# Designs tried in a protein design chat: VHH binders against Coiled-coil-helix-coiled-coil-helix domain-containing protein 7 (CHCHD7). Part 13

Target 1, 85 residues: Coiled-coil-helix-coiled-coil-helix domain-containing protein 7 (CHCHD7), of Homo sapiens (Human) (q9buk0)
Amino acid sequence: MPSVTQRLRDPDINPCLSESDASTRCLDENNYDRERCSTYFLRYKNCRRFWNSIVMQRRKNGVKPFMPTAAERDEILRAVGNMPY
Short names: E, the ipSAE of ESMFold2; O, the ipSAE of OpenDDE; V2, 0.75 times the mean of E and O plus 0.25 times the DockQ between their complexes.

## First folded at step 16 (VHH; framework vhh_podentamig1)

Design z2 (from y5 with G102T; at its last look DockQ between E and O 0.40; V2 from the best seeds 0.00; counts 0 for: pae O 4.3 > 2)
Fold by OpenDDE, look of step 16:
Structure z2 (fold): chain B 85 residues (1-85), chain A 122 residues (1-122)
Amino acid sequence: as target 1 above (85 residues)
Amino acid sequence: EVQLVESGGGLVQPGRSLTLSCAASGFTFSSYYMGWYRQAPGKQRELVALISSGSTLYADSVKGRFTISRDNAKNSIYLQMNSLRPEDTALYYCAKPEYDWTYFDELGMDYWGQGTQVTVSS
């Protein structure tokens, strides 16, 4: 079983690494003033919300893995026509 | 409105123990994961521990020393800190993630309190 930090950075189970990294950079540059990074946090939140909805649908339909792989995520995003976050 | 209020911090000597508490309100407590973060001066904020309904996660630096627990009846979580070290000195935050921890990271905690200061020094 991978460590917590390893799992957090695993692109197979974390679809929002880019948004997370952007938010982290913003916090670092703004002395962790959350209000100054609200747009980054919103994008990250929307990313999590979107992929959570996909995971829930896949769970309901018995489709595994519940979190789509990176390749599958690309296909899903293409199917919806645009990145929704 | 989501509110998280930390307490229990203080000044302790190395090797001693301390218990932090967090009182939560403004949401269905039992439905969410909860956790603790900490930030030392000049350092990045880091995840300390996370708790779901039946599972816990810990940072490697605190494994075996810290224990996170929750009391849904009191809408509270706790952090029992044993064998404290000077490097544990930090402002400790109680936090709530918005979504399932399947894709959780340190920024997944969308809400946190004012923090409680823990200082470990001889």
Scores: ipSAE 0.019, ipTM 0.407, lowest interface PAE 4.3, mean pLDDT 84
Fold by ESMFold2, look of step 16:
Structure z2 (fold): chain B 85 residues (1-85), chain A 122 residues (1-122)
Amino acid sequence: as target 1 above (85 residues)
Amino acid sequence: EVQLVESGGGLVQPGRSLTLSCAASGFTFSSYYMGWYRQAPGKQRELVALISSGSTLYADSVKGRFTISRDNAKNSIYLQMNSLRPEDTALYYCAKPEYDWTYFDELGMDYWGQGTQVTVSS
């Protein structure tokens, strides 16, 4: 099976990779001044919260995979209309 | 209420071994990725090891010397540290994310213990 490191960067498994990278970039660019990056941290947290709600719904309905793939997530976001994070 | 409590730290000589424990409560333990992090004085907190239900990940600096393990019956993770070196001196933290599917970068770890000190010195 794939390594944990490969799974952390796999867009089919990690729905919030872009938001995580943006948060890390903010810290790197601002000498780890966390207060300057709070908006990025909030977006990352909201991304995780949103996809958790989708995972919970798919678990209840028996829809596999419980974490939608990158392609499925694109479809879900199009159907939602408004960016939820 | 989520609680993570580290224990097992201490002062040890180089080359010796030490086992850290993290007792967890307030959540369904078996479904979560969990990790050990450490912070040496004047340094950023860094990943030591992660454990999931099916795999582990280690920092290069500890690979082959440290082993993370999990006991779901005791709601605990452990860090077996062998062949300890002075550069392993740090405050060691146990951490978990909010959600059981969340991937384990430091920013995605939402709950942290208070830490247990490991000092490797003569």
Scores: ipSAE 0.539, ipTM 0.755, lowest interface PAE 1.1, mean pLDDT 88
ESMFold2 (binder alone), look of step 16: mean pLDDT 84; pTM 0.855

Design z3 (from y5 with G102D; at its last look DockQ between E and O 0.44; V2 from the best seeds 0.00; counts 0 for: pae O 7.2 > 2)
Fold by ESMFold2, look of step 16:
Structure z3 (fold): chain B 85 residues (1-85), chain A 122 residues (1-122)
Amino acid sequence: as target 1 above (85 residues)
Amino acid sequence: EVQLVESGGGLVQPGRSLTLSCAASGFTFSSYYMGWYRQAPGKQRELVALISSGSTLYADSVKGRFTISRDNAKNSIYLQMNSLRPEDTALYYCAKPEYDWDYFDELGMDYWGQGTQVTVSS
């Protein structure tokens, strides 16, 4: 899957890597029919929205790194108790 | 309201140069990654170049020939295209993400200009 190889893949800086991969896989499997992949695109968009809200909060509070690492994100999601995206 | 307006496209002969411009408004320009993408007829849209405040990234097919730059005073990014080839013929788009930390792929680019056509032929 050549499109997966072309994306930035550091999980500590890319909070929505799984959602991006799922969206790309859907496109690859459906001959790039975007309409068939709208659920995946929405999930990816909601993921980015959620983590942006966390980044904004951490910027206001001076908590670094502003984008939580992969481990910190796991802890945040556990504290929320249900998947926000 | 976010607006991205491309200009500078045209018809040029192979081996010549062209400069594209993208004028931006409606957001804090200097905070965002921005990019140039292109789409040839019948092909997928592809990344050409990305720019941040301190870094650039280029597609392999244009590396060494194209240069992305930004002018924060004019809220603009540019694409200097040298040694143009017929394969560079495409509609060229300026794009930015919704969030200033987000630059990872095309699906994350939320705002697009109307595009400017570049045609390279003899």
Scores: ipSAE 0.598, ipTM 0.774, lowest interface PAE 0.9, mean pLDDT 88
Fold by OpenDDE, look of step 16:
Structure z3 (fold): chain B 85 residues (1-85), chain A 122 residues (1-122)
Amino acid sequence: as target 1 above (85 residues)
Amino acid sequence: EVQLVESGGGLVQPGRSLTLSCAASGFTFSSYYMGWYRQAPGKQRELVALISSGSTLYADSVKGRFTISRDNAKNSIYLQMNSLRPEDTALYYCAKPEYDWDYFDELGMDYWGQGTQVTVSS
């Protein structure tokens, strides 16, 4: 089992790593002024919300893995027409 | 409305111990990660510790000295700080994420309290 820190940055199970990194960069560039990074935070939040909903649906339907793989996530995004966040 | 109230801060000498507490309300406490951040004057805010239902993580600078714990019955988390150092001086924040899952990162802490001041000085 990977450590919590390792799992946080695993692109196979973290669908919002790009959004997280963008938010981190924004904070670094703005001396951690959170108000200046609200757009990035919102995008990250919406990403988490979207994929959380997918995970919940898959759990309900008994589909594993509950978090879609990177490849499956691409398919899901294509099916909905584009990135919804 | 989500509310987080920190307490337990104070002035201590190096090598001493201190325990911070955070009382949470306005959400299903047991369903979320909780954590502690800190910010020293003129420095960036940093994650100190994070706790889920069964896992913890710590900043490298506090590993072996700090322990985060939670009491779901009291809707509270705690930070036991041992072997305190002057560089631990900071305003300490209790934090909560908006959503909960196994791979939550430090940016998921969307809510935090007003903070409690910890000062380590001889």
Scores: ipSAE 0.014, ipTM 0.297, lowest interface PAE 7.2, mean pLDDT 83
ESMFold2 (binder alone), look of step 16: mean pLDDT 86; pTM 0.876

Design z4 (at its last look DockQ between E and O 0.80; V2 from the best seeds 0.00; counts 0 for: grease 24.5 > 24.2)
Fold by OpenDDE, look of step 16:
Structure z4 (fold): chain B 85 residues (1-85), chain A 122 residues (1-122)
Amino acid sequence: as target 1 above (85 residues)
Amino acid sequence: EVQLVESGGGLVQPGRSLTLSCAASGFTFSSYAMGWYRQAPGKQRELVAAIYSGSTLYADSVKGRFTISRDNAKNSIYLQMNSLRPEDTALYYCAKPEYDWGYFDELGMDYWGQGTQVTVSS
């Protein structure tokens, strides 16, 4: 029963931790000027969208865990050949 | 269409209590994490409390004073605010993420209410 905080930082649950952290860093470095961080926000958004599509596909096919583990995500990305976000 | 509507804000004296409500619609309520955020004048928006799958998260500044809860039957979350302080004065927002897996932060919150004003003053 991990806490919400622990879950947020669990790489097996959060596929976009890096993108989230990058966005946060950008805000910190730019005095929270959101316009200067639009690229990071977009990458974070696309990351979440991509992995949601994978989750939905796995749900449809009954493949568990629905959110791939960190190791599985690496395999999926290698199979795709490029980072999609 | 996703809708979040906050209510319950107002003007209170320090030490008093207040309960905020957020009525949600347009999605499968029980499947999503929900959160309360606040923004004081001249300050950045910050997480106050979040709830997901029975687990709760609180900002250090409100731990022991605030309690977040949810009522799935009413598609609502609540924020019980006790021992209010002037520094709790802010516009309080209800928020949810786009996706129903167990990840959320402020930047990952995709839907926001209009907010309800809480003012703590003697």
Scores: ipSAE 0.508, ipTM 0.776, lowest interface PAE 1.0, mean pLDDT 90
Fold by ESMFold2, look of step 16:
Structure z4 (fold): chain B 85 residues (1-85), chain A 122 residues (1-122)
Amino acid sequence: as target 1 above (85 residues)
Amino acid sequence: EVQLVESGGGLVQPGRSLTLSCAASGFTFSSYAMGWYRQAPGKQRELVAAIYSGSTLYADSVKGRFTISRDNAKNSIYLQMNSLRPEDTALYYCAKPEYDWGYFDELGMDYWGQGTQVTVSS
């Protein structure tokens, strides 16, 4: 199996990779001042909450893969109309 | 209510071993990634080891010395720490993400124990 490190960086497995990277970048750029990065942390948390709701819906309905691929997620976000996180 | 309770910390000499335990309750234990993190004074909290569904991840500084394991019957994870060094001195935390598909990054961990102190000194 792919290493845990490779799995964490795979956008088809990790729907919130961009938000995680943005949060880390904010910390790096702001000398780890967490208060300056709270908006990024919130977006990362909201991203995980949103995609969990989609995963739960797909599990309930037997739709696989339960975590939508990157392409499927783009389609879902366009159908929502505005960014949910 | 999610609870994570660490134990097993202490003062030990360099080269010795300790086993940390984390007892978990309030969630479906076997479904979640779990990890050990540590924070030395004045430093950022960092991943030590994580375990999820047949896979483990270790920080480079502990590879070959530390082993994470889990016992689903006891709702517990463990950290076997061998060949301890002064730089392993830290407060050690058990953590889990909110969701059962989460990541091992520190920002992705939502529930934390109170920590158990490990001090490695002559």
Scores: ipSAE 0.521, ipTM 0.744, lowest interface PAE 1.2, mean pLDDT 87
ESMFold2 (binder alone), look of step 16: mean pLDDT 83; pTM 0.840

Design z5 (from y5 with L50A; at its last look DockQ between E and O 0.39; V2 from the best seeds 0.00; counts 0 for: grease 24.5 > 24.2)
Fold by OpenDDE, look of step 16:
Structure z5 (fold): chain B 85 residues (1-85), chain A 122 residues (1-122)
Amino acid sequence: as target 1 above (85 residues)
Amino acid sequence: EVQLVESGGGLVQPGRSLTLSCAASGFTFSSYYMGWYRQAPGKQRELVAAISSGSTLYADSVKGRFTISRDNAKNSIYLQMNSLRPEDTALYYCAKPEYDWGYFDELGMDYWGQGTQVTVSS
């Protein structure tokens, strides 16, 4: 069983790893001044919002895994035609 | 509306114990990921402890002294703080994420309480 931290870094579980890492980098580069990283936080928030909507749809339709794998997410984004966040 | 209300803070002497409580409302407490944070004057906010459905996480500075727990029936989480030190002095916050996807995400904490003050002084 992977630790909670390990799961956070699993690309098949965390669809917003890149956005999270970008936010972290911003904080590091700005001495953790959160106001300077608002755009990164917003992108991360929008990422989570979008993929949560997908999870909810898949739950409704009984499609597993409820959180799409990294490969499936690529397909979903291609189908949408643009990254929504 | 999501609400988190902390309580239990106060002034204590070093070595003493204190228990913080966070009462949650406005959502189904089935969200297993919640955490305690703290911020001392002039310092950055830091994670103290987090709890999920099957695991707990602690900052190195509090390991062995603090214990986070959950009571689903009361929609509450707790922070038992033992062997308190002056450096534990801070405003303590309760937090939860908007979405629970089965992993802890410090940056994903979207809801915060107003905090409860803990002061450790001789």
Scores: ipSAE 0.478, ipTM 0.755, lowest interface PAE 1.1, mean pLDDT 90
Fold by ESMFold2, look of step 16:
Structure z5 (fold): chain B 85 residues (1-85), chain A 122 residues (1-122)
Amino acid sequence: as target 1 above (85 residues)
Amino acid sequence: EVQLVESGGGLVQPGRSLTLSCAASGFTFSSYYMGWYRQAPGKQRELVAAISSGSTLYADSVKGRFTISRDNAKNSIYLQMNSLRPEDTALYYCAKPEYDWGYFDELGMDYWGQGTQVTVSS
Protein backbone atom coordinates (compact mmCIF):
# COMPACT_ATOMS: atom_id res chain seq x y z
CA MET B 1 0.00 0.00 0.00
CA PRO B 2 1.65 3.34 -1.12
CA SER B 3 -0.55 5.39 1.20
CA VAL B 4 0.29 6.52 4.73
CA THR B 5 -3.42 7.11 5.49
CA GLN B 6 -4.74 5.27 8.55
CA ARG B 7 -8.14 3.64 8.22
CA LEU B 8 -10.82 2.39 10.52
CA ARG B 9 -11.33 -1.24 9.47
CA ASP B 10 -14.23 -2.06 11.81
CA PRO B 11 -17.17 -3.04 9.55
CA ASP B 12 -19.65 -2.04 12.26
CA ILE B 13 -18.39 1.58 12.09
CA ASN B 14 -17.36 1.86 8.43
CA PRO B 15 -20.07 0.59 6.05
CA CYS B 16 -18.13 1.46 2.90
CA LEU B 17 -14.91 -0.53 3.44
CA SER B 18 -15.37 -2.55 0.25
CA GLU B 19 -15.90 0.60 -1.82
CA SER B 20 -12.90 2.31 -0.25
CA ASP B 21 -10.74 -0.76 -0.87
CA ALA B 22 -11.94 -1.01 -4.48
CA SER B 23 -11.05 2.64 -5.05
CA THR B 24 -7.58 2.20 -3.57
CA ARG B 25 -7.04 -1.00 -5.56
CA CYS B 26 -7.99 0.83 -8.76
CA LEU B 27 -5.43 3.55 -8.03
CA ASP B 28 -2.74 0.98 -7.23
CA GLU B 29 -3.45 -0.95 -10.43
CA ASN B 30 -3.57 2.16 -12.64
CA ASN B 31 -0.45 4.04 -11.51
CA TYR B 32 -2.59 6.48 -9.49
CA ASP B 33 -4.39 7.78 -12.57
CA ARG B 34 -7.48 9.16 -10.87
CA GLU B 35 -9.45 9.62 -14.10
CA ARG B 36 -9.37 5.86 -14.69
CA CYS B 37 -10.95 5.30 -11.26
CA SER B 38 -13.79 7.81 -11.28
CA THR B 39 -16.49 5.10 -11.32
CA TYR B 40 -15.04 3.56 -8.14
CA PHE B 41 -14.84 6.96 -6.47
CA LEU B 42 -18.49 7.59 -7.33
CA ARG B 43 -19.55 4.27 -5.82
CA TYR B 44 -17.63 5.13 -2.65
CA LYS B 45 -19.27 8.57 -2.48
CA ASN B 46 -22.74 7.12 -3.14
CA CYS B 47 -22.18 4.47 -0.47
CA ARG B 48 -21.34 7.14 2.10
CA ARG B 49 -24.33 9.26 1.04
CA PHE B 50 -26.72 6.32 1.35
CA TRP B 51 -25.54 5.29 4.80
CA ASN B 52 -25.57 8.88 5.99
CA SER B 53 -29.29 9.06 5.12
CA ILE B 54 -29.86 5.96 7.27
CA VAL B 55 -27.76 7.38 10.13
CA MET B 56 -29.69 10.66 10.05
CA GLN B 57 -33.02 8.83 10.17
CA ARG B 58 -31.88 6.71 13.11
CA ARG B 59 -30.58 9.80 14.97
CA LYS B 60 -33.94 11.50 14.44
CA ASN B 61 -35.76 8.45 15.83
CA GLY B 62 -33.33 7.75 18.67
CA VAL B 63 -32.40 4.32 17.31
CA LYS B 64 -28.98 3.16 18.46
CA PRO B 65 -26.46 2.43 17.25
CA PHE B 66 -26.86 5.31 14.80
CA MET B 67 -24.64 3.51 12.29
CA PRO B 68 -26.29 0.12 11.77
CA THR B 69 -24.12 -2.89 12.49
CA ALA B 70 -22.93 -5.04 9.59
CA ALA B 71 -25.81 -7.47 10.16
CA GLU B 72 -28.38 -4.67 10.28
CA ARG B 73 -26.98 -3.17 7.08
CA ASP B 74 -27.38 -6.49 5.28
CA GLU B 75 -31.06 -6.49 6.22
CA ILE B 76 -31.51 -2.87 5.14
CA LEU B 77 -29.91 -3.52 1.73
CA ARG B 78 -32.07 -6.61 1.25
CA ALA B 79 -35.18 -4.56 2.03
CA VAL B 80 -34.43 -1.84 -0.53
CA GLY B 81 -34.40 -4.43 -3.31
CA ASN B 82 -31.49 -3.16 -5.37
CA MET B 83 -28.01 -1.94 -4.47
CA PRO B 84 -28.25 1.81 -3.87
CA TYR B 85 -24.55 2.42 -4.65
CA GLU A 1 -21.01 27.12 2.55
CA VAL A 2 -18.07 25.14 3.88
CA GLN A 3 -14.78 27.03 3.85
CA LEU A 4 -11.36 25.87 4.99
CA VAL A 5 -8.53 28.44 4.94
CA GLU A 6 -4.96 27.42 5.69
CA SER A 7 -2.24 29.80 6.77
CA GLY A 8 1.20 29.83 8.38
CA GLY A 9 3.36 28.35 5.62
CA GLY A 10 6.71 29.75 4.59
CA LEU A 11 10.37 29.16 3.77
CA VAL A 12 12.44 27.85 6.67
CA GLN A 13 15.76 26.14 7.25
CA PRO A 14 15.98 22.47 8.25
CA GLY A 15 15.51 21.92 11.96
CA ARG A 16 13.24 24.93 12.39
CA SER A 17 9.56 25.03 13.32
CA LEU A 18 6.31 26.30 11.83
CA THR A 19 2.71 26.34 13.00
CA LEU A 20 -0.02 25.91 10.40
CA SER A 21 -3.58 27.08 11.04
CA CYS A 22 -6.84 26.09 9.36
CA ALA A 23 -9.84 28.36 9.95
CA ALA A 24 -13.13 26.60 9.28
CA SER A 25 -16.68 27.83 8.70
CA GLY A 26 -20.05 26.67 7.37
CA PHE A 27 -20.55 23.54 9.49
CA THR A 28 -20.84 22.39 13.12
CA PHE A 29 -17.10 22.36 13.73
CA SER A 30 -16.97 20.42 17.01
CA SER A 31 -18.76 17.37 15.52
CA TYR A 32 -16.23 16.62 12.80
CA TYR A 33 -12.88 14.99 12.52
CA MET A 34 -10.45 16.89 10.33
CA GLY A 35 -7.05 16.34 8.88
CA TRP A 36 -3.89 17.80 7.46
CA TYR A 37 -2.64 16.43 4.16
CA ARG A 38 0.34 17.38 2.06
CA GLN A 39 1.37 17.10 -1.57
CA ALA A 40 4.89 17.51 -2.93
CA PRO A 41 5.25 18.21 -6.66
CA GLY A 42 4.73 15.03 -8.66
CA LYS A 43 3.61 13.07 -5.59
CA GLN A 44 0.27 11.82 -4.33
CA ARG A 45 -1.48 13.78 -1.61
CA GLU A 46 -0.82 12.02 1.68
CA LEU A 47 -2.18 12.15 5.21
CA VAL A 48 -0.03 14.02 7.73
CA ALA A 49 -2.27 14.08 10.81
CA ALA A 50 -5.93 13.80 11.77
CA ILE A 51 -7.90 14.78 14.84
CA SER A 52 -11.33 13.92 16.23
CA SER A 53 -13.00 14.92 19.49
CA GLY A 54 -11.06 12.28 21.42
CA SER A 55 -8.12 11.06 19.38
CA THR A 56 -5.30 11.91 17.00
CA LEU A 57 -3.35 9.97 14.44
CA TYR A 58 -0.14 10.72 12.60
CA ALA A 59 1.68 9.50 9.54
CA ASP A 60 4.78 7.53 10.54
CA SER A 61 7.01 10.07 8.78
CA VAL A 62 5.94 12.92 11.10
CA LYS A 63 5.22 11.11 14.36
CA GLY A 64 7.05 12.72 17.26
CA ARG A 65 7.77 15.90 15.25
CA PHE A 66 4.32 17.19 14.36
CA THR A 67 1.36 17.83 16.67
CA ILE A 68 -2.21 18.40 15.54
CA SER A 69 -4.53 20.35 17.82
CA ARG A 70 -8.02 21.80 17.83
CA ASP A 71 -9.65 24.96 19.22
CA ASN A 72 -13.44 24.73 19.00
CA ALA A 73 -13.88 28.31 20.19
CA LYS A 74 -11.91 29.55 17.17
CA ASN A 75 -13.24 26.90 14.76
CA SER A 76 -9.65 26.03 13.93
CA ILE A 77 -7.21 23.18 13.76
CA TYR A 78 -3.45 23.63 13.93
CA LEU A 79 -0.36 21.70 12.93
CA GLN A 80 2.77 22.36 14.99
CA MET A 81 5.69 21.27 12.84
CA ASN A 82 9.01 20.83 14.65
CA SER A 83 12.38 19.57 13.41
CA LEU A 84 11.44 20.29 9.82
CA ARG A 85 13.27 18.39 7.08
CA PRO A 86 13.61 19.04 3.34
CA GLU A 87 11.29 16.04 2.79
CA ASP A 88 8.49 18.01 4.52
CA THR A 89 8.46 20.49 1.61
CA ALA A 90 4.93 20.41 0.23
CA LEU A 91 1.65 22.21 -0.18
CA TYR A 92 -0.28 21.53 3.06
CA TYR A 93 -4.06 21.17 2.99
CA CYS A 94 -6.74 21.14 5.63
CA ALA A 95 -9.61 18.74 4.91
CA LYS A 96 -12.88 17.40 6.27
CA PRO A 97 -15.35 14.66 5.27
CA GLU A 98 -18.92 15.47 4.19
CA TYR A 99 -20.33 13.61 7.19
CA ASP A 100 -19.40 13.41 10.87
CA TRP A 101 -18.50 9.72 10.58
CA GLY A 102 -16.30 7.70 8.24
CA TYR A 103 -12.67 6.94 7.48
CA PHE A 104 -9.52 9.01 7.82
CA ASP A 105 -8.53 8.03 4.26
CA GLU A 106 -7.75 10.69 1.66
CA LEU A 107 -10.60 9.53 -0.59
CA GLY A 108 -13.06 10.04 2.26
CA MET A 109 -12.21 13.75 2.63
CA ASP A 110 -14.74 15.80 0.70
CA TYR A 111 -13.76 19.43 1.42
CA TRP A 112 -10.28 20.86 0.94
CA GLY A 113 -8.66 24.21 1.47
CA GLN A 114 -6.45 25.86 -1.16
CA GLY A 115 -3.33 24.94 0.79
CA THR A 116 -0.38 26.74 2.35
CA GLN A 117 3.15 26.17 1.03
CA VAL A 118 5.90 24.93 3.33
CA THR A 119 9.42 24.95 1.91
CA VAL A 120 12.34 23.56 3.89
CA SER A 121 15.71 24.18 2.31
CA SER A 122 19.24 24.66 3.34
Scores: ipSAE 0.443, ipTM 0.695, lowest interface PAE 1.5, mean pLDDT 86
ESMFold2 (binder alone), look of step 16: mean pLDDT 82; pTM 0.835

Design z6 (from z1 with S55D; at its last look DockQ between E and O 0.57; V2 from the best seeds 0.52)
Fold by ESMFold2, look of step 16:
Structure z6 (fold): chain B 85 residues (1-85), chain A 122 residues (1-122)
Amino acid sequence: as target 1 above (85 residues)
Amino acid sequence: EVQLVESGGGLVQPGRSLTLSCAASGFTFSSYAMGWYRQAPGKQRELVALISSGDTLYADSVKGRFTISRDNAKNSIYLQMNSLRPEDTALYYCAKPEYDWGYFDELGMDYWGQGTQVTVSS
């Protein structure tokens, strides 16, 4: 069966993989000094908050899948014009 | 208010078993993925196991020895720990994410219990 790491990296389940990876790289590069990485942590939180708002809208409107696929998310981000996180 | 309360830790000899429990409140329990994490002295906190609506994931170091389970009627998750080794010695935490979709790494877990100590020695 797939490892825990392989499951966590599915882009159709986790829309914020890049932000998670950036946060981890910051910790690795800064000797795990969390205060130096607060900007990355904030981007990761903002990413999750943004996609939760989209999921909530799709649930209310009955649009499936509730978490947009990676391709659908690209279209949503283009439609908003600027990166929201 | 979200509350997560771990119990069941203790001192055990190598090769023995323990069952950890996490009692949860303050959210719609059945909708959320939840996990067990552990932290040994001087080390980073690491994932042990995740569970959602019947799907489970395990760290490679515990596969075949540990089993995570969920009882939605009791708002609880459990960790059955068999064949315990000294390297399993750690403070064990129950955790959940803010949102009810997907699985997240340790940075994606937003609520944590206080932990229950497991010590495997002698």
Scores: ipSAE 0.498, ipTM 0.724, lowest interface PAE 1.3, mean pLDDT 87
Fold by OpenDDE, look of step 16:
Structure z6 (fold): chain B 85 residues (1-85), chain A 122 residues (1-122)
Amino acid sequence: as target 1 above (85 residues)
Amino acid sequence: EVQLVESGGGLVQPGRSLTLSCAASGFTFSSYAMGWYRQAPGKQRELVALISSGDTLYADSVKGRFTISRDNAKNSIYLQMNSLRPEDTALYYCAKPEYDWGYFDELGMDYWGQGTQVTVSS
């Protein structure tokens, strides 16, 4: 129902909004020299990979929503005990 | 293996129309949003249009002129470009993300085609 633009910035749908924004900021600050922002890109990639693994587990177990809400993600990260990306 | 192959580019005069095609393979096409991006010489790559389950997004510069569509049966997306302008001159890319969660940006696009050149000149 929400537009693509709305979904892009929805924290309940986008678990890696911060990582994406950080990457964008890095590009802006470095005149879009991608080589200077490789660490940010990697973190964003790892973020997406991690939460996709969670989505897949929840799908397997029939847990909805498949993408955890922002609040649920905080709980998951707290339970893990560290930042995985 | 994911493959995206663009076609349909060419040289056209201002005001003319052109249709780009992107043939996709190596994944469940209907499960993923697809997008068109472009990069002009000396400029950054920019989003042109995105399509996800019928929902579409357009860059302000192309709204009302360009239309993105998809044919799931043909594993293809299209970009109908009308009222072309010289500033539309660019290499046009087809792209998809690794994961489709309903949000998309350039950095989240993990697969890209080789691009098709569009040149608008009188």
Scores: ipSAE 0.515, ipTM 0.781, lowest interface PAE 1.0, mean pLDDT 91
ESMFold2 (binder alone), look of step 16: mean pLDDT 85; pTM 0.865

## First folded at step 17 (VHH; framework vhh_podentamig1)

Design m1 (from w1 with Y104W; at its last fold request DockQ between E and O 0.55; V2 from the best seeds 0.63)
Fold by ESMFold2, fold request of step 23:
Structure m1 (fold): chain B 85 residues (1-85), chain A 123 residues (1-123)
Amino acid sequence: as target 1 above (85 residues)
Amino acid sequence: EVQLVESGGGLVQPGRSLTLSCAASGFTFSSYAMGWYRQAPGKQRELVALISSGSTLYADSVKGRFTISRDNAKNSIYLQMNSLRPEDTALYYCAKPEYDWGTWFDELGMDYWGQGTQVTVSS
């Protein structure tokens, strides 16, 4: 069984991994000046909000897994068209 | 509204023990992972320990000395700190993500924070 940290980095479980990494990278590259990274933080927050809305819909409809896999998320984003975060 | 209130901090000699508490309200407590973080003067806030339904995770610097626990009846998490060292001196916060899934290991994924309780380890 994968460790807790490996599960947190699993793209099928964590939909916002790229946005989290981008936020951390921005902080690292800008001497932890949070004001220069606000757009990255907002994108990360919006990513989590968007996928929570999908999780809530799937819970209501009984569609498992409640967090879509990486492949399913690609299909959902393609169907939405414009990037939601 | 969501409230997280830390308590139990203080001035303690090296080698001694201390127990921190975080009382939570305003949400369904048992559904969420929660964590302890700390911030020493001049440093970034760092993870100390996380707890979810059946799993815990600790920073390497505190493994074997600190234990996180949860009491759902009291809507509280605790941090038992043994063998305290001067480098454990920090403001200790408890934190909660907004959602009951996902990225609670990442500090940026924690959305609600208490005001903190100061732990000072000094001779």
Scores: ipSAE 0.486, ipTM 0.717, lowest interface PAE 1.4, mean pLDDT 87
Fold by OpenDDE, fold request of step 23:
Structure m1 (fold): chain B 85 residues (1-85), chain A 123 residues (1-123)
Amino acid sequence: as target 1 above (85 residues)
Amino acid sequence: EVQLVESGGGLVQPGRSLTLSCAASGFTFSSYAMGWYRQAPGKQRELVALISSGSTLYADSVKGRFTISRDNAKNSIYLQMNSLRPEDTALYYCAKPEYDWGTWFDELGMDYWGQGTQVTVSS
């Protein structure tokens, strides 16, 4: 049985786990002073915003899976030219 | 405007039960997963339970004692807490993420929070 923590992490569907992990690391390194980690939180938020926009477009166009696969995500990011968040 | 309002907290003795409610507004309720978190004094906020349209997830510390449920008609989620323990003492928060991708989000992925309702378990 996967742990609760593991169940909160789905790399197939959530493209922003790295940003979440970075935020968590920041909290750990700064004794959970959230103000010190605002930049990381913003990156995580922007990551989710970006991929949600892609999901919405795919939903509109009937393209499945609505969340792009890992391979598709790589192609999308490459097409953008750099990390947009 | 998204709004989450918790209620039902209070002071209870160990072994007793309590039901928390979270009234939600400002979004299509049935489209989102929601959850309960809690923060005890001097401790970090922790997940208690999550609920989607057809699934639930519980922290190990509350599994078998707490039940999360939702009523889409009332735009509310609930937390039935049985067999309460002193270590359950905390400020309990209702939360939701901005997006619904069909996956769970961690605490940092929860974008909206209520003000919390205090639960105190003491002899």
Scores: ipSAE 0.824, ipTM 0.903, lowest interface PAE 0.6, mean pLDDT 94
ESMFold2, look of step 17: ipSAE 0.323; ipTM 0.624
ESMFold2 (binder alone), look of step 17: mean pLDDT 83; pTM 0.844
OpenDDE, look of step 17: ipSAE 0.729; ipTM 0.871
ESMFold2, look of step 22: ipSAE 0.400; ipTM 0.671
ESMFold2 (binder alone), look of step 22: mean pLDDT 83; pTM 0.848
OpenDDE, look of step 22: ipSAE 0.722; ipTM 0.867
ESMFold2, fold request of step 23: ipSAE 0.453, 0.467; ipTM 0.695, 0.708
ESMFold2 (binder alone), fold request of step 23: mean pLDDT 82, 82, 82; pTM 0.837, 0.840, 0.836
OpenDDE, fold request of step 23: ipSAE 0.818, 0.815; ipTM 0.900, 0.898

Design m2 (from t06 with Y104W; at its last look DockQ between E and O 0.48; V2 from the best seeds 0.59)
Fold by ESMFold2, look of step 17:
Structure m2 (fold): chain B 85 residues (1-85), chain A 123 residues (1-123)
Amino acid sequence: as target 1 above (85 residues)
Amino acid sequence: EVQLVESGGGLVQPGRSLTLSCAASGFTFSSYAMGWYRQAPGKQRELVAAIYSGSTLYADSVKGRFTISRDNAKNSIYLQMNSLRPEDTALYYCAKPEYDWGTWFDELGMDYWGQGTQVTVSS
């Protein structure tokens, strides 16, 4: 039975889960020295910024769902060619 | 300008109750997930409770004792804290993410923070 935490990790509504997990792993491996993990934190922030730009375009154009599904996000990233975060 | 202002902290005896408030301004309040976090001395800041349209989330350590609520007319969230224990002693923060989508639950996903309100539970 899925917990509230498992529902919040639904990739169709929560992009950037991998970046969040990588940031947490870095903290665990470095005794929570946040300065050692700044590159991971930046990637996580940039991931959220990128997907916000996509959500804003879709809201403006009336394209539903406003947050692309996980499959649609894969397509968008392939079309971009270079990882944007 | 985003502002988050916590209030309601204090020194209380074990078993007592407190209500924390967070007054928010500078954004479309009802669109955002918001949360309460706490940090005890020597520990990492941790989620206490979060709220977003239609759902609430609680840390296991506070389930059944704490209740988060939101009043969109007053641009505020609240944390009702019952049956307080010494282990609840911490600086309590209100927080929100940058964007009005996604259900963010970890500390790193929150971009705006209040200054915190101290809760001390001691005999």
Scores: ipSAE 0.506, ipTM 0.727, lowest interface PAE 1.3, mean pLDDT 87
Fold by OpenDDE, look of step 17:
Structure m2 (fold): chain B 85 residues (1-85), chain A 123 residues (1-123)
Amino acid sequence: as target 1 above (85 residues)
Amino acid sequence: EVQLVESGGGLVQPGRSLTLSCAASGFTFSSYAMGWYRQAPGKQRELVAAIYSGSTLYADSVKGRFTISRDNAKNSIYLQMNSLRPEDTALYYCAKPEYDWGTWFDELGMDYWGQGTQVTVSS
């Protein structure tokens, strides 16, 4: 079985790894002062919100996989004018 | 308003068992993933267990000893901790993400936290 870390960092099911990493890096660089990293946290949350909405839509329409593939995600982002978050 | 309230912590001897509870309110409980984290003094907060879309996730250090479960009728999740060890000593938090598409997120993906319940394992 994959490790917890591997499962949490699966790009097939988590499209927001970059935003998560950016948030983590911000915390590291700011001695874990969360207030200084609010913008990164918000971006990460907005990323999750966006892709959650996509997954919900696909679930409603019976489109699988519910989480778009990396290629599909690129197409979706391109269609909406790149990263909306 | 989302609220998470942990309970069940305490002082126990090594090898004993303890069951933590997290009572949730302010959202449609059955629709969301939930999990347990813990933070020991001087250490980073770490995932203990999560339950989502019929799946469970456990930290390697607790596999085979801890079990996460949920009772949708009671809007609660539980953490059954068996064979407790001193290294399990920590403040245990209940956590929930704002958005859930059927997977689990890292710590930063958790948007709601309880106040925590202290678990101390000592001889």
Scores: ipSAE 0.749, ipTM 0.874, lowest interface PAE 0.7, mean pLDDT 93
ESMFold2 (binder alone), look of step 17: mean pLDDT 82; pTM 0.837

